# VH-VL binders against o27280, part 164

Target 1, 266 residues: o27280
Amino acid sequence: MDSMNVPEVLEIKRIVEESESVKTFIFSWDFRREVRPGQFVMVWDFRDEKPMSVSLIDPVRSEIGISIRRVGEFTDRVHGLSEGDLLGIRGPYGRGFELMGRDILLVGGGIGMAPLAALADEATARGMRVDALVAARTADELLFLDRLEAAGVNISTCTDDGSCGFKGFAHERLLTLEENHDMAAVCGPEPMMFQVMRILDERDVPAQLSLERYMKCAVGICGQCCLDDTGFRVCAEGPVFWSQELSRVREFGRYRRDPAGRRVPW

## First folded at step 7 (VH-VL)

Design k3 (framework fv_marstacimab)
Fold by ESMFold2-Fast, scan of step 7:
Structure k3 (fold): chain C 266 residues (1-266), chain A 118 residues (1-118), chain B 112 residues (1-112)
Amino acid sequence: as target 1 above (266 residues)
Amino acid sequence: EVQLLESGGGLVQPGGSLRLSCAASGFTFRSYAMSWVRQAPGKGLEWVSYISGSGGRTYYADSVKGRFTISRDNSKNTLYLQMNSLRAEDTAVYYCARTSWYGSFDYWGQGTMVTVSS
Amino acid sequence: QSVLTQPPSVSGAPGQRVTISCTGSSSNIGAGYDVHWYQQLPGTAPKLLIYGNTNRPSGVPDRFSGSKSGTSASLAITGLQAEDEADYYCQSYDSSLSGSKVFGGGTKLTVL
């Protein structure tokens, strides 16, 4: 039997307030069920189930962390919970990040820093040099800076409003930073990821990008997913993809689909 | 230990050419962008040229565009600066420098003197 | 000419605090680009002293600190020592000059 498909009811051991809108929920975890950076779990509040990226993986303390941004009714309810309360966790699911080389670039926007924070921990534990470009709308929305610094990560920040670091978008900041990486990992709003991918492709840096919108498909909730004209089955391969895979996808960074399957601009 | 060692400088007449070399050791050369920075006698620092780790991107100061060419051979851990149509104003010590992720010059060579004089 | 402005000289006695300014514009420091600082001892190549506005490389003592506000940056040296006598340069990036790193004119620090 596949125990990953049965939700385990876990007690919230600790809650870390990352920002006004983001909390990390920490649970004891049995690491006989392996979890890797870039994978996600289904979080069940006994009414609704939503996919959430794993942001902390700690086999030494036997803990995982799940970072959740407050965006609607489900996440508002979860944010109202306290230490000792229960949540259902199913997983992990999806393809995780692969590490190669000795130097890695992380580019994260908003909550997209959650899976990248877990990746940063693994990369630094392997002795890799890690540079992280952390982007948000405002300084208060920058996530995991203290954790990245404690891990020995070199950090550059950018905010849309200029309240911390470079004033502007992640791709504008990336153009001013040097090329010195064997690979990159990118997670954030799709338009940001598209612009970053283009720059990394021109610099001949292989990148892995995490597409949050395909997490439900990866667990089979919507059946098979195909990316427009490629015939590429996202459900089997996501949510993490190499940049060479995404460069053939017309949808990426340009439009999304409404419930009827029609193209909608970002 | 990171080391950068420049060579190829000397005396040249206006309109002449020189090729500078920089031998790098102690780090993964292909993983770092490299720059040339010059300093005229008794004057300040002036950035001259940049090359990305792969060699795919190059940039030049306006004062040298069209005359200087930066290149690298990652198999030999060597950076080059081909200087053509040299002018008296190009007289300077030329430093090879490793360019950090932030765009700083974190390690410098000892410099090689280029004198352009009639 | 330089696009970043530094005072040509500054002086202090041992144990004092000195500050060296680096004034830019909206196309460089004001746009959020990092400021880096270099120390050049007489007769030697420059050495990186501060990078990314506030960070010290390994081996640089806490007496040296960097800061940035608006269109300007500053290098502060506390507990001034005779060995600090050198030329100091700020460096950034200018967006109005495609792909260009820019240096300040340099500041000669004299320890009396």
Scores: ipSAE 0.468, ipTM 0.726, lowest interface PAE 2.0, mean pLDDT 87

Design k30 (framework fv_marstacimab)
Fold by ESMFold2-Fast, scan of step 7:
Formats: structure tokens, sequence, C-alpha cells
Structure k30 (fold): chain C 266 residues (1-266), chain A 118 residues (1-118), chain B 112 residues (1-112)
């Protein structure tokens, strides 16, 4: 059925404060519409619409959660809402993560832990061994540690400033950890994901990476989501891509595009 | 719950060979890297070799490279160490150990004695 | 010689505090690699005491604590008990050695 493409006005059931800049908004959800980790929904505040990754998928309580970082006008308005207020939600959209093997590595940076938290729940429910490398600039920005621990996930943290766990970047921490994974899932800033992907490629670990900028490709005209470099143009339904799809794209992790289509370094 | 049981040790002449085994139970064997750690009589611990969970990657201490081969059979939950060209300096108790994601040895067997002597 | 240096012995009386040092270099502890600690009771296999610099496995009392600073790590034992008499080993990874996990030389703790 096509009901997932019709906007639905839902009441905010509960709000969880994850950090000073991140909140998770929880809604009742009818699971006759399947939702998988790595998929997103369009969130409408009756003024603007923006794609947001699903961070909680709970069929037992019939709830989904959407974690939102405060970064601009839209997210500031949404952060100002209270339990009982209304938001328009439609979806889910996009390709989600695929699970394979028995052991999975999650590497998340900042808000990138949001879709990975949902994936961790599914992987542990399937009996997989889950190891999560959680990276942030500071200890206060590490997300979902309590939830991951409750799910039985083995956690390693790293912070740029050394305020929690390893002092350094995700890829530097990854080099110090054991390599026993059938697959990896990676989500965070593109420069971080690029460095992590290089290490996983050398370790021959298949990886899936989630790219926020491709979420709009799944719901509409996606010309702006196409990558070109050295005459090579790639455009696919996002946000999740295999590392093999990204390894030959020079743009990934190195530069982005402004509204005029010009290359701008990260 | 987790058990590691070594076997295959014994007396061997210099230049000889031995194959050590470690039978694992109580955990999903394939999901963990495994290591061999040895301890000469009255001496400290020395890491010898490690193998990834899949068996795709192996690592060796410089003292044993080219002489020892680590392997595993995940269908039998068994770790092996093939020891060739044995020297008196290889005389030690050999421990099988499970390697955590953090690189620690979180469970150890009781060890098996290898004596290289004429 | 050991890549990680420990004092060969330390001593204390019941109820006292002892500290065992593990001194490394820029290629191991100084490079950011974790330090793990093991307790070996006489005639037994080693047991994991501290992992990842500061973490205790289930069943290890909080009298045992680990710390790391610069190129060195320390194991602290407070409220010393007779059953703590054992050999203690630190362990890390050394990037200058091919694929090498490295152990300290060990410290014999004597409870007076």
Amino acid sequence: as target 1 above (266 residues)
Amino acid sequence: EVQLLESGGGLVQPGGSLRLSCAASGFTFRSYAMSWVRQAPGKGLEWVSAISGSGGRTYYADSVKGRFTISRDNSKNTLYLQMNSLRAEDTAVYYCARTSWYGSFDYWGQGTMVTVSS
Amino acid sequence: QSVLTQPPSVSGAPGQRVTISCTGSSSNIGAGYDVHWYQQLPGTAPKLLIYGNTNRPSGVPDRFSGSKSGTSASLAITGLQAEDEADYYCQSYDSSLSGSRVFGGGTKLTVL
C-alpha cells in the first residue's frame, strides 16, 4: 500500500534529552508500515519539511524515535516543542542497513550514532555480537551510551579532546582495536567516514555508510544528489551505500558542493 | 562458563615438532580472536601468536616467526599451534587465551607444558 | 629486556596501599594503546584484573584500580589482603614490533 507517502500528523508522545544539543522525539507508530534501521522520515513542522533518520524502532511498545540535533532554524523550532505537540511525519524512506554474518562493528560520530543505535537494537535482537566505536568532540556529545550498554553492546569511546576514552579521532582509535567483524556500519561526518572506510577496506571488512545528503534522493527529484568527478557521475537511492560504491568517488570525504555546484573542502 | 583446555604438550628434542590444541566451550568461538601466550619456568609472560575470529589474519612474535603456525577450526571450536624447529628457548607452559575487542586476554586455559631438551 | 618495565618486587602489610608501575615508550603506551593488568596466583594461570586502562571485570573488587598517564600506567591495590600475594603483569601493544602484544616483566607482590 501507498499510505506511507501520505503525511500523518502525530502527537509527540515523549521527548528524551540526549545531550544539550540533541533530543529524541518519540511517536506512536503502526508497524503494519515496516521501518528498518538506516531509513528516514520526513518531519514537517507545518512550515518546513526536513529528512530525519529513525533512531528508535520499538514494535513491542509500538513506537519510533527520531533524534534531532540543533543546527539551524528548523531544528531550533522543533527543539522548542513539548510533549503533546504535533508534527507531520511521512515515510519511511530510503534503503536501510542490511545485516550479514554474526559479528558487526558500528562506528558512529556525533548524531551519526542515531541510526546506528536503531541498528544495534536489531543486531542484538538477532543474536549478533555488536561492538560500537562511539566518537565525538567531547564527552558531553557522546550519544546513546546507556542505550547501547542496555542492549549488550561492547562500547569503546573516543573524543577529540580526550575527555572520555581514547584521545583522538575514530579512525585512530579503530587502529588500536581487534579486527573480528563480518561487516561494519558507519555514520558520522564524511571525513571521519572516509578515514574509517579506508581502514575497513584494508581489513577486508564490508561496510555500509550512511550519508545524510542523499536522503532527499529517496523522496523526490535527486539531481543534486549525483556525484561527479573525473567525468564519473553516481546517483543512487540513499542514504545507505556499500563501501564499494563509494571507494571510487573522489568527492566522498574530500569535498562538498555549494548551491552553485562548486567544490568546497570539508 | 567459558572454558579453554590445552593439550599436546610434552618432551621433544631440539629441532623437533609439536602441535598444541586448545578446546574452547561456553562462548561463540568464531566471534573471538585467540592467542597463545607462553611462560618459561620461573620467568614472565610472553605473547607468541594471535589469530582473527575468521582465521583470515595471523600474527607472530619475532622469536617464533617462520617456525610456528597458528590456525583454528571454527566447526570444532579448536585453536592450534604448530611448532616446528623447536629450540631449548621454547621450553615453557603454553596458554590458550581469548582476546577481547580491547586487546586484553580475558579468559585463559590452565596451560600445557612443552619441554625442549635432549 | 622487557619493552614494558615493571619493578621486580613490591611489598606491603595487610590494610596498606601498594602501587605497581608499568613504564613504556612512545611506541606503546605513549602511542595511545590500552594497558591491561593480570594477576597470577602461585601455580595458576593468569587472570584478567584490569582491562582498557581503568575497567574491572565482574568479580574484581574496587580495591584494584588502574590508571594511565603519558608513557606509563599504574595498578593500585588498597586495603591489601593476604590473598593478593601474586605476580602482576601489565600488557599493551607495541607498534614498532610487527603485530606484537607485549607484557611487562612482572612484579612479585609480597604481603608481609
Scores: ipSAE 0.500, ipTM 0.754, lowest interface PAE 2.2, mean pLDDT 87

Design k31 (framework fv_marstacimab)
Fold by ESMFold2-Fast, scan of step 7:
Structure k31 (fold): chain C 266 residues (1-266), chain A 118 residues (1-118), chain B 112 residues (1-112)
Amino acid sequence: as target 1 above (266 residues)
Amino acid sequence: EVQLLESGGGLVQPGGSLRLSCAASGFTFRSYAMSWVRQAPGKGLEWVSAISGSGGRTYYADSVKGRFTISRDNSKNTLYLQMNSLRAEDTAVYYCARTSWYGSFDYWGQGTMVTVSS
Amino acid sequence: QSVLTQPPSVSGAPGQRVTISCTGSSSNIGAGYDVHWYQQLPGTAPKLLIYGNTNRPSGVPDRFSGSKSGTSASLAITGLQAEDEADYYCQSYDSSLSGSYVFGGGTKLTVL
C-alpha cells in the first residue's frame, strides 16, 4: 500500500538492449507487492515521472522488468543510465489482463509488445497455447522474439517493409491467419488496435486492449475521464479494456486529445 | 493422441444426397477450425469447405457452393458435411482435417470414399 | 483459376538433393500467405511435412526444409532416401477465390 504512493528507489540490476530505441531495465522486486501483466509503474529519474508498462514479471528470480522506448527528454536521460544506477519506482497501477480459456492470441505493435511479453510468460506458465502476432515497421524494430520463442510461443511476424515475415500491417496479417482462440490481448498504436478489434469482433473472439492514454487516469491524474457518447468514466479502470467496452467509444481509433483537450487525428 | 475418423461415404446416384461425419478425439475440438479436403481417384488434393471453431463462420470452394453445407456439433466433437445435388465430379475420397493457426492441415483422418455414379 | 503450380514429377538418386517448386501469384503466396507442404505415401492420407513456410512438425527429419520468396516456395529434400518416394503437395490460401485454401497439383518424387 505505502509503496504505491511513494517511489521506492531501486538499483538497475541489468539492462537488456531490445533494439536501437528500446531497453529493458531489470530490478529486484519483493513479490509480497503483487504485479500483474498489463499493469504499469511510475518511473522517476529524480526530475520527471512517467508511466511505463511492466514487461517482465519473474517471481522465481525476484525480478521485474520495465521496457522503455527513447522518444523524448525523459526517456533519453533514462537510456543514458547504466547498471548500478538508481531509479524511483512506484506502483503497480491499473487493471491487468485477465486470462481465460486455453488458447490466447497476442497482437502487439512496437513497444506494445512489452506488456504482452509479460502476459505471454503468465499464459504459458498456466499451460495455455499462445500465438503471438508481432508487428513493427522493420525487422530491427520487432521486440521480444527470442523471449517469446524461449517461452514456447508460436510466433508470426509482420513488418511494413517486408524485411521480416508478412509484408504489411498487423490487421492485414491477422486476416491471413486462422482463428481458434478463446481470447485475445492487443497492445500497440491505437489505429492498429482499432482494426484488429474489428476483425476479432467479427470472429467472435473476446479481446482485451491496453490503452496507453489511460495510464494517468488509473492514478487519478487526468484532465478528462469520460469518453464521447457513452459518458463512461475510465479513471482507475484502465489501461486494459475489453473490446465490448471500446466498441461504443467513437474516439477510439479516430482521434486523440492533446494536453489542452483538443481533438487531433491519428 | 489426436484422432479423426470419417464415416458416411458410399455410392449415390447423380442428383442424390449424402452426409459425412467426422468423429474427433484427443484435443479440444471447439478450439480448432475444421476442414474437408477431397481427392478424386488418381488426382490431387482439393479443399472443399472449412468451419470456424465456434461454428459461426463457414467457407466453401466455388465448385461446391450452394450444394454442400459444413456444420459441427461441439458437444459431440463431430464435424459434418451435407452434400446435395451430387455430380460425377464429386467422386473422391473425403478427408476430415484439423486447421492450424497458420492455415495448415496438421492432422488428417483416414478418408471416406464417395462414389457418384449411375 | 489455378492453383499453385508444381512440376508433375521429380527424381533423384539416394543421397542426392531434390527441390520441388510451388509457383503462385499475387493473390496467394505473393500476398504473403504462408506455404505448407504435405507428403502422401501410396494408399495413405496426406501428412503435414512443413508448415508456415519453414517449420517442421515433431518427427519430421531435418533433411526436409521449406523456403519462400516472392510468389514462389520450394521444398528441399537432402540426403534422399527410398522411403521419401511419395507425392508432395504445397498448399496456401488465395484471397481472389473468395477465401479459398488452394493446393498445388502435386509432385511425384521417384527415388531411382
Scores: ipSAE 0.080, ipTM 0.589, lowest interface PAE 5.2, mean pLDDT 86

Design k32 (framework fv_marstacimab)
Fold by ESMFold2-Fast, scan of step 7:
Structure k32 (fold): chain C 266 residues (1-266), chain A 118 residues (1-118), chain B 112 residues (1-112)
Amino acid sequence: as target 1 above (266 residues)
Amino acid sequence: EVQLLESGGGLVQPGGSLRLSCAASGFTFRSYAMSWVRQAPGKGLEWVSAISGSGGRTYYADSVKGRFTISRDNSKNTLYLQMNSLRAEDTAVYYCARTSWYGSFDYWGQGTMVTVSS
Amino acid sequence: QSVLTQPPSVSGAPGQRVTISCTGSSSNIGAGYDVHWYQQLPGTAPKLLIYGNTNRPSGVPDRFSGSKSGTSASLAITGLQAEDEADYYCQSYDSSLSGYKVFGGGTKLTVL
């Protein structure tokens, strides 16, 4: 009898190299413990534990995948692992995405495409039509294009440097595309998500946004929770929030907080 | 196979009215914006009107605004164009077209001829 | 008349390259809106040839290509064939007009 709060030591079954800086680690998973797109797990390398979004959910193969970008000491150590090595996994945690309607828009930036790739799989399996705007700084940082294409997703790409697709930012590209959606799901850098949210609000498209920095709030870790002038509790259940919730948070898209609660501009 | 079939064209006197229909098949009609595009004999293409998938938003070229009304019946997979106060310059082949996410017209009907005699 | 300007005609011999321009403004192509291209054979409905500036639908040969720069777009046809003789139209979106689609005036391609 497993509990979501008890770490399991699992063997790395496969590793997929998504890019020079991103790998997907695949584990066998017992789906008596349900996992939904937008949820995360705590990954333990026997030194540190970090939250990571689930990027692959495959009940047919009894597998989950966790995509990890190399950005620091923890992720560098994990990237050094091989098939057959062990990691501790606890979870899943957090509120997953809700699917509604028949036509959905995904807007992902960089590693933010990881939870959206899992959502795209579920949406297409339900017979929904999926359009995905995939944004990154450069072409090499665009993720999951092959998976999305194989699933029948309509893809638009956007890079800051113009190395693939539209030259510019996700919100600039979004303004030039048609309004065909019953809902949207957005995940990526917070400034990108803020700009995209404003456009979707103007278009009356309900949006769900996933915020990495709020993953710990969903498991009851309060070191990053704070209140601002809106009176909104930042430690509300996340990491997925409706655009209506985020429009009340003064800091969203404008600044973040360090462990002491000081404002740090983006 | 995606198919669009226009009907309702014909000969009309100036000031008269016509209603065009476009029967759609082979795709989820309610999920696509639809447009009417016209072409006068020997002339170029001119966008006339568009409607969102739900029918909640409509758009009109200035030349037809106030005279033409676009509508759709998603239960019948049919697009309509009600044309009132017709003028000689409205004489054209009228095409029904499906609008993609990128804003292109990816499928077209065969067209229906509207002739407004003077 | 037309907000997007195309040359009224272009001509070329079989095997040659021809280019058809589409010139817009800051309210359409210059604002970042995509350019799409259509081929209309005599007596037929238009057919989508290029969408999203550079993309080809299934069944369109790779000798047709699109490009966009600033306020203008171009359609290039290489290895010109007799079957390419048709009218070609560019199309974009214009924010300053009715707030929707706009076509170029069309270019008649004659294969000599």
Scores: ipSAE 0.562, ipTM 0.764, lowest interface PAE 1.6, mean pLDDT 87

Design k35 (framework fv_marstacimab)
Fold by ESMFold2-Fast, scan of step 7:
Structure k35 (fold): chain C 266 residues (1-266), chain A 118 residues (1-118), chain B 112 residues (1-112)
Amino acid sequence: as target 1 above (266 residues)
Amino acid sequence: EVQLLESGGGLVQPGGSLRLSCAASGFTFRSYAMSWVRQAPGKGLEWVSAISGSGGRTYYADSVKGRFTISRDNSKNTLYLQMNSLRAEDTAVYYCARTSWYDSFDYWGQGTMVTVSS
Amino acid sequence: QSVLTQPPSVSGAPGQRVTISCTGSSSNIGAGYDVHWYQQLPGTAPKLLIYGNTNRPSGVPDRFSGSKSGTSASLAITGLQAEDEADYYCQSYDSSLSGSKVFGGGTKLTVL
């Protein structure tokens, strides 16, 4: 018997450069410890530990991938590592996505495409039809387009600057699309997710949204998991939530929490 | 295999009515928007009407708005186009087409001929 | 008159490259809306040839390719074959026309 809370020291088997600011780190994984899309792991560089979504789940090759965007000191150090170097991995943690029906819409913004790329692989392997709306600020920040195409996913792109695909935001593009889906999965900046959720609610499409900021709550760090309308902390339910759960939260899409737990406008 | 089979075309006099049907198979019909696209003899393609997967939203070209009604029966996997107050310029082959998520027409039926003539 | 402009005809010899243009405006292609291309062989229904600017459906040869830049899109056909002789249509969405899908006027390709 082993505890999932004990870090394993794993060798970086392969590194894929996804963009100027994003790399996917690939490790051998023992699938006796199951991993599902939407779950995350704690990545330990022997100084700090940070939650990272699993972006690749490959039981045939016995590999997982973790995609990391360079945004601060920890991620900058990890980006400086090479194949053969070691990282501590603890997990998996959190509630993963649930798949239902035959047709799924994925809406991802920036690094939010990481957990959705893993979900796309599972959905296509199950024989589902997958449509992905991939949004970013610029063309260079669109992620996983080659993987999605190889999986047979129908892809539409949006960039804020119009450098690739629709010029505008994901929700603006979604308003022009006329299909219904059995479900949707959404991950990206919170204001984007809020606008997308509202459109899907009007279309009566059940949606699951991944709130990256709640990943620490799933491992018992409760200070960042407060829900505005109930006062309950979501310490083990995240990062994936159904849209019905989020529609009543006054904070979602309007405010974020700083490290002290105070509301900060988007 | 995706299949779309149109029926209901024919000869009708100006001011008359026709109802076109399109029987769909090989996919989850309710998950796709559907369209009617027409082509007058020797002319190009013209989009006529679209309906969302649920049937909750309908769209019409200005040339047919108020005269044509698109509808669907998801329990029967069937798309309809009710055409009223028909004019000579409505003479065309009418295609049933599945609207992809890209807003493209990824599968087409073989078409049904509507002739409006006195 | 169509809101997307195509040349009425293009021609080429077997083995050559031809390009068919589709010119739009700021309310359609220029707004970033996808361009799709259809091939219509004589006496048949149109067939989707290119979708989402650059993607080929299964079974479409890589001799057919799409591109988009600014307010225009292009269909390129390399290694022309006699069986490519057909009408070609571009299609997009126009935001100034509520809920409107728009087609180009069509281009007749003649293989010499």
Scores: ipSAE 0.007, ipTM 0.462, lowest interface PAE 10.8, mean pLDDT 84

Design k36 (framework fv_marstacimab)
Fold by ESMFold2-Fast, scan of step 7:
Structure k36 (fold): chain C 266 residues (1-266), chain A 118 residues (1-118), chain B 112 residues (1-112)
Amino acid sequence: as target 1 above (266 residues)
Amino acid sequence: EVQLLESGGGLVQPGGSLRLSCAASGFTFRSYAMSWVRQAPGKGLEWVSAISGSGGRTYYADSVKGRFTISRDNSKNTLYLQMNSLRAEDTAVYYCARTSWYGSFDYWGQGTMVTVSS
Amino acid sequence: QSVLTQPPSVSGAPGQRVTISCTGSSSNIGAGYEVHWYQQLPGTAPKLLIYGNTNRPSGVPDRFSGSKSGTSASLAITGLQAEDEADYYCQSYDSSLSGSKVFGGGTKLTVL
């Protein structure tokens, strides 16, 4: 456990450009530290530390991958790195996804496809049937389609602008798709996840949702991890939560809090 | 392999009733939505009805809504179509079809003929 | 249904290419709903030929391909063979019909 809390300085072995704004950084990994889909690591650039979901888990090659979207100063610096450069990694942390049944649904938006891509790999390796609804603002922002296709995943796409697949939002498309699933895993923008959860709950499909903003809560850094209706217990169990744990949380999908504790709409 | 076998077709009078059955094998029946698709003699395909894997949701074409009832028994791997108030326009071969997640019909039975005499 | 429009017939000689169109609207293909294609040999049940616009089921030869553009989809058959004589149907979903699965009228392919 203490070893997990000390950053190990690792060499960037390979970088995959997933899109104009997303890169996957691949590192050699000692699988004595078990990693499961849905878990995250803390990435340290020797100035700042940020939580990042594990997007590739490859025990055969002894590698993990971490997919990072360029959204601010830290991620901009990391995107400027090259193969051979060093980053500090500690972890893994958090509760990963739990696979149930034979048939699963993945619903991902943008970078939220990163932890779901790792889950798809594990599910297909177990012989499960995987259907994935992949959503983004535009076709250029759809992620991991080639990996999902290579794994035998059935894919439906949505883009806000209609540039690929269904023109509209993930929840709008989901309403017209058939129910064939024992469970679902959902990751993406919180408003999308809320709408998707509502539909899955009506259809009695148990869902697990990954909340990136609560990743730090899994390691005890939890200024905003206490949800309005569930209290302290939530911060120990993130980032993945069952839909029944989120169904009574009025905050989920509707607003967030700034550093002063004020409600800010999504 | 995946097999779907329809039965229960036959000759009925206008206003009569008939129940079709479809016996499924070779896959996990409860995991798939199922549909009925019909084809009148010499005509094209027309989707009639669909049911979710659990049986909790049903869908009907406007032409049969209120007259036909789709149901399933997952313990027996069997799909049903109860057809009431039959009309001459319902004369067709009725196919049982397995419905994929995004609505394609990936496996079909051989069909059963329903003739509404007039 | 007249929601998806196909030509009633098309013909070609062995070895040639033929294309079958499926024309929809903004409530179906134009909304991004996937198009699927079926082959029906005389006296047999339909068989899935293409799903999700472009995908081939196992056992369907590369001679068959699907494409989609705007409010329309197309099935292309290359290297025509006598055994390809069949009726071909497109299928999609139409939101304006209370959420109904819809078929095209069918196209009879004759191999000369």
Scores: ipSAE 0.633, ipTM 0.802, lowest interface PAE 1.5, mean pLDDT 87

Design k4 (framework fv_marstacimab)
Fold by ESMFold2-Fast, scan of step 7:
Structure k4 (fold): chain C 266 residues (1-266), chain A 118 residues (1-118), chain B 112 residues (1-112)
Amino acid sequence: as target 1 above (266 residues)
Amino acid sequence: EVQLLESGGGLVQPGGSLRLSCAASGFTFRSYAMSWVRQAPGKGLEWVSKISGSGGRTYYADSVKGRFTISRDNSKNTLYLQMNSLRAEDTAVYYCARTSWYGSFDYWGQGTMVTVSS
Amino acid sequence: QSVLTQPPSVSGAPGQRVTISCTGSSSNIGAGYDVHWYQQLPGTAPKLLIYGNTNRPSGVPDRFSGSKSGTSASLAITGLQAEDEADYYCQSYDSSLSGSKVFGGGTKLTVL
C-alpha cells in the first residue's frame, strides 16, 4: 500500500469553465509523485470513482488540472461542486505520451484535447514545433484554443457543421494539411482516431493514440480486455498506445462491446 | 532570417534538359514541404511541384508530370527540379517556395529564369 | 485557364477601400479548403499577405483582411496607398485535380 493506491482527499483550488459542458478542476499537487501527459487519475466524489485524464501539469505552481465533460450522473454531480469543495484523487496511472524529434502533430476531438493540451505544454517547453488539429461537432465544443495559442502552437480547427474552420471531419482536414512531423499524438472519438491513424500510417508518421475505454485496464480493473486477433484475453497497458499496436486490434474503430460482450458498430 | 536562393536557369533548346537548385537557410529545412511555382513572362502564377519534408512524397501539376522530377537533399538544405523534354511553354521564372502547414507559400526565393527557344 | 476566377484589374484612389474577389467551386473553396493571398510588386517575387482565409503574417498591416463565404473569398484593402499597386493572387487546393494547389489568374491593382 502506497500513496498512489489510496485516494487522497484534495480541495478544489480553482475551476475553469472551458465550455458549456466542460470544466477543468485544479488541485495542489506534490510533484514527488511524477505526472506526465497522457496519464490519468481516478476521481472519487465519495459515491463513485471514474478515470479522468490530466489536462494541466504545472510544477512551477505545484498544480494539476483535470478536465471533465458533463455526460452523466457522476459528472453532473462533480460539475455542481465549487472551489473549496473536496474530491478524492488517486494516481497517476497509465502510460504517458513519449515525445520524440523536433516537430509534433496533435489531433484532438472534443474532450480528447484535454490530455493533448498537457502534452502541448511539455512539447513547447522543450522547444518543439507543435501543430494542433482541433476537431469538434460545433465551434462551442472546441477546447483549449486560447491556451494553445498562448503557447505558440500552430492551430487548425475543423467542425462537423462548419461553424469554425474547415467544415468536415478531422481526417478530411488532415489530408489538406502538410506532412512533416516526427511524431503525432491523437485523442478523441474512436472512429475519428481510426481514420487519422490510417492517414498517419500511410505517411510513415509514428503516432500515439489515447483510448479512454482502456483506462480501467491500466489500473488492473479490466474485466474483458482482449485482442481479437490473438484469441486470448490480454490486459493491455493503456490508455496510450502506439499506432502499430492498435493496427492489430480488429475492433479498433470498427465496433465496441455492450455489457454482455456482444459487438456493437460505432 | 529565412532565405531561399534559386540557380540553374538559362537558355535551352526545345527537348533539352535543365536542373534547378534552391539553397535554403535560416530554418530547419527537413521540417517543411517545399514547392516550385513558375510564372511565364507577363502571366500569372502556376504551381509546378511539391515535395514532403522527408522527400518520401512528391506531387506534380498535370502539365509537367512525367517530364519534371522534384527532389531534395536535407543534409545540404537544397531543393532540386530536374526538367526534361522542355517545351517553349515551360519558359518562365521558376520560384522556390517554402510550404507552410496550412498549404500556403510563406517564403519565396527571387526566382531563376528558364527560357526554352530555338 | 485558372480554376479560381479573379477580376483581371481593380482601381482605387488613395484612402479608399478596394475588394478583390476569388471565385471557386464545390471542389475547392466550396469544399472548405483554405484561401491564401499573395502580393507581387513589379519585378519582385510574390509575398504572402493572408493565410488560412483571415490570418495576417507578422509585418502585414491590418488594413489588409481576408474573408470567405460559400465558394468565394475576398481580399479587402482599406486606406489604399500608392505602395499597394501590385498584382494580387489567391491560392487554394482543388480535390478534383488529384490534390493540386491552384492559383487565381491574378488581379492588377492600380492606385491613382
Scores: ipSAE 0.611, ipTM 0.786, lowest interface PAE 1.5, mean pLDDT 87

